VHH binders against Putative NADH dehydrogenase/NAD(P)H nitroreductase. Designs and how they scored, part 4

Target 1, 191 residues: Putative NADH dehydrogenase/NAD(P)H nitroreductase, of Methanothermobacter thermautotrophicus (o26223)
Amino acid sequence: MKLLWTSQHIKVTVHIDGKVSKMDVLEAIKTRRSIRKYQDREVPEELIDKILDAAMCGPSAVDERPWHFIVVRNREMLEKIPEVHPYGAMVKDAPVAIIVCCDSSLEKIPGFWVQDCSIASQNILLAAHSLGLGAVWTGVYPLEDRVEGIRRLFSIPEHVIPFSVIPLGYPAENPGTRDLFDPDRIHLEKW
Short names: E, the ipSAE of ESMFold2; O, the ipSAE of OpenDDE; V2, 0.75 times the mean of E and O plus 0.25 times the DockQ between their complexes.

## First folded at step 1 (VHH)

Design c7 (framework vhh_7aqx_2; at its last look DockQ between E and O 0.01; V2 from the best seeds 0.00; counts 0 for: pae E 20.2 > 2, unsure alone 60.6 < 65, placed apart)
Fold by ESMFold2, look of step 2:
Structure c7 (fold): chain B 191 residues (1-191), chain A 125 residues (1-125)
Amino acid sequence: as target 1 above (191 residues)
Amino acid sequence: QVQLQESGGGLVQAGGSLRLSCTTSGRTFSNYAFSWFRQAPGEEREFVGAISYSGGSTDYADSVKGRFTISRDNAKNTFYLQMNSLKTEDTAVYYCAAEPSGWSYDLTTAQYDYWGQGTQVTVSS
């Protein structure tokens, strides 16, 4: 399949001869975009392993590391996610999704697991981008209907809390870089 | 506010053993990492050892490794310092301390918000 790729008004990273260009950390942060359209192309297991390694490099409150990850490749399961997650429609079209979860038995500080899993989720997005993949964070926690729906769908035990669903794949869209710096959001010494 | 109370101090002969207890009142006991510190007269307060919230990690000062053991009993809101093979240089006031929620286990750089009053340990020759 040939995918339509437009570069007229968008900066793009081009894959040459199966190699992905090395990306500076600040470049990755500034150029990462939510990607909701994916090529019909399998994501190698090696890349998923690298992404999850990066996810686990994040700091956590008191080093509690409460995160667990479910890697979903089964087509039937991916197609069921939108039934319980209305803003996850693109997940059915992704070759793979990662569900970030908290194992509450690993908590050392109540409630800080949200920050911990947010850090892991963002690391997944950045690592995927650096490897030439596109991804998007779809929120699950704290929306109770989404949490319970995902828990039931993937047989997640009661003490484990699904936090986010992150579909990913080789991008089939290439939105441009945005200039989002706003100095009015910066306060020196006080509000 | 978490309140820490040490007990079990006293006079013991060199080579002997002593167990210190630190009991907490008011909960969030499961949320805190705990440490023992000691201070001899005229000296700086010295780290003795620490135990993680889960009890899965312990760390000790080199001067006490192999002789002292830290443990915790979350059901009793108590953690312990078992001191064996005591030496006269172990004579000090021993303090129980707690790291506030969200802080690193590494208590050499952590901020200590909660301290006990101290318990005297005197090791005689």
Scores: ipSAE 0.000, ipTM 0.092, lowest interface PAE 20.2, mean pLDDT 81
Fold by OpenDDE, look of step 2:
Structure c7 (fold): chain B 191 residues (1-191), chain A 125 residues (1-125)
Amino acid sequence: as target 1 above (191 residues)
Amino acid sequence: QVQLQESGGGLVQAGGSLRLSCTTSGRTFSNYAFSWFRQAPGEEREFVGAISYSGGSTDYADSVKGRFTISRDNAKNTFYLQMNSLKTEDTAVYYCAAEPSGWSYDLTTAQYDYWGQGTQVTVSS
């Protein structure tokens, strides 16, 4: 048996009645919601690879690209995450989680790693959504207890900072869309 | 990773029937959407039909609607293309493809990550 692998970029898709349709980037951004309930379905490795590829496509300060990713599928570990992350209860129900980390040794300019890892995290969310998955950003940094908890749980070196935990799975909820546009937050030329 | 293998191709007379199978290996067969494509000599590979991960949804090219049916058996890690009322223009190499998202409506070759080697279907007049 021969497997023909086709190199593909991220496809922005949405599940509609069990069908995945392509959507443009604006649609993906606008329709993305935090998903905290997941189906009892495994996420194929191929989708995770695509998501991680997207995570690494974001800009970073002076191209420092300080991010690392821990992919967690182990049930025991997933179940332990809520113990150190009280707002990560849904992680135990997800088939997989991605922990976004910063390697401080890769940082070129101090402090920008937060932006870099935020961009990576958001790209994970958008990519997941585009692939028909649900995800939610659970913040780790800058809360010291969460940072240390995740660090210890996953034996993360001291120079590496856990930033976010993002559970992913096929969505078992549909929170709908919302309009978050607020013209009062827009200022022209000056405040 | 998913490996795909087509079978069931061959020579058939116009008006006849043929059933193709695509057997898959790997993990999580039930999570994948599957499609059939075909490519005639000198032609581009074209979409034939697709089936969602659950089997609840199917889609077909207009040229084969009413004649072809796609089904899947998750217990056997196999999905099928039942071809009835075959025409000479159905002659092609038929390929099966897998998409991990569960259903892709793009219906282009680019949406699929995994492909079989193809099986020849020849419909004679």
Scores: ipSAE 0.018, ipTM 0.392, lowest interface PAE 6.1, mean pLDDT 88
Fold by ESMFold2-Fast, scan of step 1:
Structure c7 (fold): chain B 191 residues (1-191), chain A 125 residues (1-125)
Amino acid sequence: as target 1 above (191 residues)
Amino acid sequence: QVQLQESGGGLVQAGGSLRLSCTTSGRTFSNYAFSWFRQAPGEEREFVGAISYSGGSTDYADSVKGRFTISRDNAKNTFYLQMNSLKTEDTAVYYCAAEPSGWSYDLTTAQYDYWGQGTQVTVSS
């Protein structure tokens, strides 16, 4: 027996570039893609502020909220990221990147900062998408060489751990879609 | 589904040139962006260059910029890496790849959905 998935949708109205756009939360989640090609167009600071506000609204273990963010717009700095993260080559072509960091001194319960920073990273991706931008998560932690490379490049103190680098901009690509729903991964009442 | 096969590798002297080809099978060649990667002995696979699905955008690793050129020929379902002014440090197995998944986050070469088998390039001094 197939499960019928029906739910009420939450509609969000967002002001972007003087334009009013509406996107259902479920639609935003389902249509978000990793975007690695960006227009040569600046991202307004107001949109970055909205994205970072959304990032900080994620749940965290025992409300520890260990996240800090570095906003990088300097092209010379963006161009150096591939030297320490070889699979982040697209970062140098982005107009801006956000580095998600954990301040370990804010940690209240050992190890859960990884989940906290993952939640913040995903909120950045969803918020960017809802605002008409594209973004991609490039992984840093737990690869020690990348952690230390990013730390040195951005003068990050020893007690702060760079977690992810997220380039973002106005998308210059439109990746296809897939139906990812797999009912075989859903178990009722027991495994 | 896209299948990729490299050719054109071989032995070449430092300062020489070599052109690698990546031939694809499949009816969706024009829908994909493509990349070249290389792997030297004992090292991880590293990015070399990329070309967009339209061919209007290219990107290169700093170590090869100005020496290597990536291009595509949609009529032949093939894309190329023209390697000029070859150096001994360019010695590696070269791989072609189709663009990474829209659902992946970027960590390793594993985010790319389709890979070729690799072709050896050896540059002697």
Scores: ipSAE 0.429, ipTM 0.760, lowest interface PAE 1.4, mean pLDDT 85
ESMFold2 (binder alone), look of step 2: mean pLDDT 76; pTM 0.787
ESMFold2-Fast, scan of step 3: ipSAE 0.000; ipTM 0.112

Design c8 (framework vhh_7aqx_2)
Fold by ESMFold2-Fast, scan of step 1:
Structure c8 (fold): chain B 191 residues (1-191), chain A 123 residues (1-123)
Amino acid sequence: as target 1 above (191 residues)
Amino acid sequence: QVQLQESGGGLVQAGGSLRLSCTTSGFTFDDYAFSWFRQAPGEEREFVGAISWSGGSTDYADSVKGRFTISRDNAKNTFYLQMNSLKTEDTAVYYCATSYDYEWGTPQSYDYWGQGTQVTVSS
């Protein structure tokens, strides 16, 4: 017995260190790893634009799309993030970070903004990977001290909730690939 | 090539203390979060404690809070679990772990593991 997966692969070419590679969507999902070490290299604005375009293409509850993004390139501001985020030490060494936020005034159905912003965050990670960059999701919500720390640091209004901080850059590390498929977690028809 | 190796396990009487060490190689130690897990006979592997990349944050399972302390020594590429006021229910094989995709302490989220060290607490 075997499980058959049918899918239409979306092919994209990726420029990595001057080289071109081809990565389909399933390969991108399976090979994406959290990257916390970055080269001292600028990330072009054109790549950030592509990443944010991808972030906004996720599904959202009742099409509310409550996400807003802060792009941080200022070195002094990046260096202050670890002071309010205990697991964000690597952010100070990244050339750029994206803060994913929820504008609660755009919320149409209570509570689903968390899923919406999670989808946007994951799309940022996948898009970055597909473009030859590395990134990591550092959690902000639902930890109240981190939420308020990030809010104050970036002058975020009270009706806007910072959800995640995602540093990104050209990778300076290459972690191995994992094989995480576990058929014991798949149940046919019933538990 | 990433390697983690535990040491410091053994037999101890209830109320005693033990210190476990995890020595690492093959990666940049200062950039990683580290965790301890344990597995008792016939049970699933469970989270014990974690320490962040900066060392500024630690997390513990409710069963060990106030008794166990995790720490790291970046100069030695080593991290530790200080176990105080040991109970018979602390008897388990203790594993150290690290991951680029550190999560809430779910074992399946960790990429690299040590081989384990036995801790036995007698009554």
Scores: ipSAE 0.000, ipTM 0.215, lowest interface PAE 12.8, mean pLDDT 83

Design c9 (framework vhh_7aqx_2)
Fold by ESMFold2-Fast, scan of step 1:
Structure c9 (fold): chain B 191 residues (1-191), chain A 125 residues (1-125)
Amino acid sequence: as target 1 above (191 residues)
Amino acid sequence: QVQLQESGGGLVQAGGSLRLSCTTSGFTFSSYAFSWFRQAPGEEREFVGAISTSGGSTDYADSVKGRFTISRDNAKNTFYLQMNSLKTEDTAVYYCAAHRSYGTSYWRSSEYDYWGQGTQVTVSS
């Protein structure tokens, strides 16, 4: 089954190995960890479609929604990513990666596309986790060498800016959850 | 308060070994990737080695590859540089650094969030 990725009216149900992932929003946020080790196992297209639907549901400045996504499953292409992204070594071992891009022709207010693409990237990580997958955000923008390397590798036009590369797969590691709540960073009424 | 502190530097003969440690406080250690840089006399800081947030990936400068090993111990909030087969050319002040796993170029000193004060390593002929 192929989904229309631009449609917000898509309703999808997924059963993987006879199980349905059920995680509430707070649990997903609190238990998501960066995953860099993946099983040698395909990620169904239906799960990628659900993840991209979630990515596009993020807020954007003046509703500009400047994001575009490249889905990379080709092994030779995945193996080339570490050549232009030195900290992306894990990408070659992932079954799939999503490249989050900004189409500058869609930008309505200068500079906010960075926030828009950050939100889309985080939604990809949370959606992947909620579906039983692992993912990690590897940074591209604003590192000029990585931006240009990824642009050349994937034939990305000059008006489109690659923002992040997110490898995804079924996790082959299980890091514990983190307790990061720090009340010293919360100021009531005044600093 | 965020703090990185190097230890384990000193004087060593060529062919010898040293283990540098970087002890950290004031942030969540497991959320960061770590690197070592060194500054040779009269030079700017140069990259030595890096370890990813998970510890599953490491990278090294060509000049130290095969001789140096970077590792991390999340339980101790400490990461290490094991230096073997030391050469006189390895004489430098060694700095530990911490960076975000996202958007940071590990070989660019300007991209790092936190730095140690440095520890001197001197290799005698």
Scores: ipSAE 0.000, ipTM 0.102, lowest interface PAE 18.9, mean pLDDT 83

Design d1 (framework vhh_vobarilizumab_d1)
Fold by ESMFold2-Fast, scan of step 1:
Structure d1 (fold): chain B 191 residues (1-191), chain A 123 residues (1-123)
Amino acid sequence: as target 1 above (191 residues)
Amino acid sequence: EVQLVESGGGLVQPGGSLRLSCAASGFTFSSYAMAWYRQAPGKGRELVAGITSGGSTSYADSVKGRFTISRDNAKNTLYLQMNSLRPEDTAVYYCAAEYWSGTDYELPSFDYWGQGTLVTVSS
């Protein structure tokens, strides 16, 4: 058994039933694929808490850590995301989505919040994969109509910028691993 | 109710050419990324060529320099011009519409497919 915490409080002891295999970091990075098809199965709150913990552990410019997260489980709200995100149709079929946001009041140096929120988004994808879930990063920023659509839909304050929408769930598809190593992109000592 | 209807397949000799067409309806064609996939007997489905809503094209290494993907938004039609055909190009060719963000950091598998058109390259 392992103790899991919610995003703020300890809540539940999770039963381990032999489905947990130790995946090393390189394996996780190399085998992660975007998943857009999900089983009709709830994602435990405790797994979301682990994913968000991992998201907040990324490096951040001048340690500003400007990220905030909205966890969306309400089916009606998930079904409204495609209305403001033209390519977000898969979100309505996901059991949960995480919206990564930047609180601009936490920004210490201009512009680096984009890298910070990118790091958090990638950590969400890797953490989800390591826990047996699938996810996909759908872009919001810098598309202004999409940013404002998501802001209005989730009552996001003016000083907060929605960055990405990441639906996740237990995968209902299994795309193969990609072989992407390209030595022509590696330059020794100089270009 | 998305519909994709392929045409233009047939039997052709090695070195020959074919032009495939895909007639699309039931969605705003100009806003969607489109692709051609193929599946040979006993093999998995592979991406042949893709074209974004903005007109950027991509090709599998096996067809670069020989195939050209294009679109006509006024006619809601996708094309694949296939030149210098080889026996290994023999497959059922599928038109696919990408319902994805266009801003996703990794291309999805396609959800909307036509029924396919058979291309046989035989001497």
Scores: ipSAE 0.018, ipTM 0.382, lowest interface PAE 5.2, mean pLDDT 84

Design d10 (framework vhh_vobarilizumab_d1)
Fold by ESMFold2-Fast, scan of step 1:
Structure d10 (fold): chain B 191 residues (1-191), chain A 125 residues (1-125)
Amino acid sequence: as target 1 above (191 residues)
Amino acid sequence: EVQLVESGGGLVQPGGSLRLSCAASGSIFSSYTMAWYRQAPGKGRELVAGIYSGGSTSYADSVKGRFTISRDNAKNTLYLQMNSLRPEDTAVYYCAREGSYTYPDYWSGSTFDYWGQGTLVTVSS
């Protein structure tokens, strides 16, 4: 009935006959932003478990679900990521990072694992946002130097491909939302 | 626990009509792509018609304009209305539900995880 925004918390409260609703899916999608600055606060294991549960609920080609995840909390390991990922400088300042990987032995149809792991990565970003955390997708695949650098750093086997590194934490920045709707990109019935 | 049960098959003369039904249980019907496949004697299984969770439909060229796929989410039922039947439409017709989070038309080589037992349609004079 009425929408109430709380600017200090990333949520919309809707009051309908006294009921209070949490942030809905459309709000989460539209208000999620890449967060690269994090508070000096630990992220509880329970929240990471919820995020990974959401990641594994994504659709995958022929239900191949090729994803594996590495959860990195070790400060020394997080500090080494920028050495093999030039745009991953913020990872060293994050309390935790998730590495999304593809186990190629689970692939049932050639090449679709990229879309599968992209879906898992986006679900991590949305789930983190819904839980009051901030995150950013830093690209690994298909950049060969980054793929091999991350593989060596985390002892990832040859048949497993590191896809993305997603640092996350409680946000220390609050970027504004964006209006990205472009009707010129929508074609009815034909191009 | 997902079960699909087809009905409505039978013997019909050329030019006749039949309506097939598929009752689904054990799952959230409205969230999944549903399809009708058929297999004629001595031939492989082929897609006849598909209907996506959003209502979009696809048809094999051989049945376009003659067959209509539809769904009733409140009744957990899939339908295939078959008009202007031809002898070459003779086959066992199978109801199928997509696997979890699979999009058959989007993902080349995708398979359906759940199949009914089939219903026989015979078109002959």
Scores: ipSAE 0.000, ipTM 0.090, lowest interface PAE 18.4, mean pLDDT 81

Design d11 (framework vhh_vobarilizumab_d1)
Fold by ESMFold2-Fast, scan of step 1:
Structure d11 (fold): chain B 191 residues (1-191), chain A 124 residues (1-124)
Amino acid sequence: as target 1 above (191 residues)
Amino acid sequence: EVQLVESGGGLVQPGGSLRLSCAASGFTFSNYAMAWYRQAPGKGRELVAGISSGGYTSYADSVKGRFTISRDNAKNTLYLQMNSLRPEDTAVYYCAALGSERYYSTWGSEYDYWGQGTLVTVSS
């Protein structure tokens, strides 16, 4: 893998409908959708490096930054994920998946590693979308069978907790946009 | 050799209080995250409360506001103050030394150090 720090010095462009453009942050947040169907097309290492750089830029409780990442491109390994993760069937069809992990030896505040790894997972989804890729967050923690299945499959040591599996690739579906704004969930001054 | 010895369990009426203690030896207590787990009759072992080496605490939703975990590093002792006890709190309570590495495991593991447990019965 290339050093992640090199990716932060490169101007990023996104490809939308075959055109090169720049997506602003609000557009990226509002248009990101879970993508579960992927083109049979390789994702360049440079894009994975940019995504992981973005993942590590999330806020972290007491700056503990407990996240570690496993990048899986091996077809045989990707095909085994659905055996230990029932809702991960789409992973076998993805060109690459990222497993977000917590190294508990880096933990400073009990329980906040879940939020840290959630933030890293969401940053992966947003970064992938901004780069013209599609991705989906498939849950591992806190489901004990999935945690142990993924641990065993990828030889993850006991002090490291697999949190999520995120397949990604060039999208082969376009689910469209959602209008999710609900003013009834906004309370002014008091509940 | 790591050793954890629980004490303070017993029979108490609903609404009562108990204080559990866990005396630790054979390791540098102040470097370890510590936790209380319980196992009720016919159920699996579950995390009740945890405390990091730095003193930060966490609690299961069922005990928040009723139980308080604390530690005394000078005495190598972990405590669980249990107030407003309910019949559903009846269980064997286990002390565990996790290190920061295994603090959130709900079932524990072979890498955790465990005491022998102390029985808490909440009954009229």
Scores: ipSAE 0.000, ipTM 0.095, lowest interface PAE 19.5, mean pLDDT 81

Design d2 (framework vhh_vobarilizumab_d1)
Fold by ESMFold2-Fast, scan of step 1:
Structure d2 (fold): chain B 191 residues (1-191), chain A 123 residues (1-123)
Amino acid sequence: as target 1 above (191 residues)
Amino acid sequence: EVQLVESGGGLVQPGGSLRLSCAASGSIFSINAMAWYRQAPGKGRELVAGIYSGGSTSYADSVKGRFTISRDNAKNTLYLQMNSLRPEDTAVYYCARDYGYDSEWGTSPFDYWGQGTLVTVSS
């Protein structure tokens, strides 16, 4: 006997929020897209603070929470990121970027900082989306050339590892949503 | 700076075999997922096979069971062993580093790839 899976749909509760529909968690997860085109409009510090608060709320191995964040608004610095990150061209056009870093002195269990910083990066993307912003995760670790390039640009100490660069802004594109549910990847009880 | 140099292409009869090589420089090869793509005249580029840093592999349905991807991290070299070649395998073959999660449509696998190596399967 084969179990049949049904598609799930995201729901937004209009009446609880009056005329304004607010995104629930499942809607945020399913509709978040990488955004690489931004409006020429500054992101308020209050929104960045909310995003970083959310970033620090992820689960962390033995609660080590090794993440540190660099908030970059300086246009000259943003314009230099593509010089050391070949797929970071969109960063120069963003009003702000967040660099997610690992402070290795805070690591309590070897190697799990990668998962910790991945969780923080994803929370940044989801929080940005929930606040009406667009963002994209541009990879730094484990690519040595990018790690050292970003370290050099931002004077990051040797015991701190830059993990990702996430440009953020008000979106100037709408790529739509993806249908990614694949029941063939779900196994019941055993492989 | 990353450079990729493909080699090993040539003319073979249907049913024949070829081994392609890709020499990588300017990067830490052992931590990167690597892939082989191909492009036939007048067609778009398609993924042929991928290999992850840990050694796990994936293949396009059209080549599964006939092609084998492998890597030698000590030599910074990627290989594609092609067996039971068919006329429809005729294409320029490219190796690429996988940056898919931070790239735009159609650009990620092509920003750091070589000039390719031509494989022609003909009688």
Scores: ipSAE 0.000, ipTM 0.151, lowest interface PAE 10.8, mean pLDDT 80

Design d3 (framework vhh_vobarilizumab_d1)
Fold by ESMFold2-Fast, scan of step 1:
Structure d3 (fold): chain B 191 residues (1-191), chain A 123 residues (1-123)
Amino acid sequence: as target 1 above (191 residues)
Amino acid sequence: EVQLVESGGGLVQPGGSLRLSCAASGFTFSDYAMAWYRQAPGKGRELVAGISSGGSTSYADSVKGRFTISRDNAKNTLYLQMNSLRPEDTAVYYCATRYSGSWYRESSTYDYWGQGTLVTVSS
């Protein structure tokens, strides 16, 4: 992947299925959609590595970087996720999922780990989209039953908090683009 | 214009030492991660050692305890101190940087590469 700096955007060159695709940052942000249907194709380890690299590049409060990631490819384990996460039914059909976790021993400022893990999760979604993959954020924290269910399923220690489960794969659906710009939510100089 | 220029390669006997340098220009060196990769004939590029903008380091298992990566931000220079060299260390050594403060193992995440410097460990 080649990164080119421009006045407004970072241009990325990506090889997708033997083709070269170009997507600037704003295009990636505006066209990313939640993808819940995946092709029966494996995702190369190299793409997962690129996605996790992007996840760790986000800012974190006081540079605490509390995130840890679990990469799940085992079909039996993926099939058990919906049992502890009711809205995670699509995970069992994904070729891979990433579980974003917080190591609370790395937390330097109370409560900001949620923001740190949210940023990492969003970077995973954007990076996946830029690489021709589809993904969706399924929420774990702050729902206690989901947190404990995921912890037990993946042998996560007590000082680590599972935050999100993000299944990903080559998309088998193509939802249309959205126009979400709402000027009524912008206030100039004061409320 | 980003430029990375390696130096310090050469022929050395098994058990010997070499120090590689990489002179960087055209970017704010202190903000970016740096790495040393190597490529032996007929093999792909593999990570030897990485160093973050903050100075945290990582090493391949095959070189851990023998090689030391370091950086001098005032001189915009990356170093690799190579001790107890073995014939298996023979390769072209590349320095690389990426648009991130964090190094990574996957070579395709690196944006700029030097031309390489040859290290031959032989009797």
Scores: ipSAE 0.000, ipTM 0.147, lowest interface PAE 16.2, mean pLDDT 85

Design d4 (framework vhh_vobarilizumab_d1)
Fold by ESMFold2-Fast, scan of step 1:
Structure d4 (fold): chain B 191 residues (1-191), chain A 123 residues (1-123)
Amino acid sequence: as target 1 above (191 residues)
Amino acid sequence: EVQLVESGGGLVQPGGSLRLSCAASGFTVSSNYMAWYRQAPGKGRELVAGITSGGSTSYADSVKGRFTISRDNAKNTLYLQMNSLRPEDTAVYYCAKTTYEYGWDSPGSMDYWGQGTLVTVSS
């Protein structure tokens, strides 16, 4: 495990020989990037379990926790995702994908499940990054064709809504870092 | 089908201004995620400015306050207004489009590129 120093005291962690570095929360948030190129290498089930545990730790409206997850490792199923998701071409090359779903029967307050599933999706991305994996969020909801395509492909019940498809794996690309801080978007005391 | 044609590059003195244009065909600029990238001599391609379908913009730290990304829906054209140009802005500038909703902020996320237009800021 090596830490590469960048300007402005930003450290980039290089995952060498499959080992995972520890990073603090702010570093994880600031250095996470969307990854669409993956090594031809399996992701251990233990790492998927940790990622899903993190996903379920997000806050939800009135603690409704409406999320369900489908873990897809089957190559034939991964190869079919691009047929129903126009922007999911990279999924067929990933070793695994997680489909984030909302079980509407668990919803206690109308409409907040979208925020709930967004939080779960972001936690998956951050957890994956902290464990040395790369991932990307591909949108499903609210696009009706994608929702129905994913539902049919994975036999998802009518009361469950597929929200996002997140392929993940060991990164085979290394995009640079960005500084996105914009003080003009911060208003003190009033607009 | 999809085409991006850049124009507006050239030689300019430090402190000067240039406006780059990217004429799009085969899709609607106002409904897509688009970006300007640049490649300086000896460097890789880097994001300069991006704009979402909803009109939200983002900028590389090195160009914030100096560059403005915009679009003209009637002309189906993306623009990059470059003010207070510096010698370090010298690069080939590329217009790019993505079909991905997320992660459009890296070269690998762009699936369509223009031919590039050279911007030289004299020293």
Scores: ipSAE 0.000, ipTM 0.216, lowest interface PAE 11.5, mean pLDDT 84

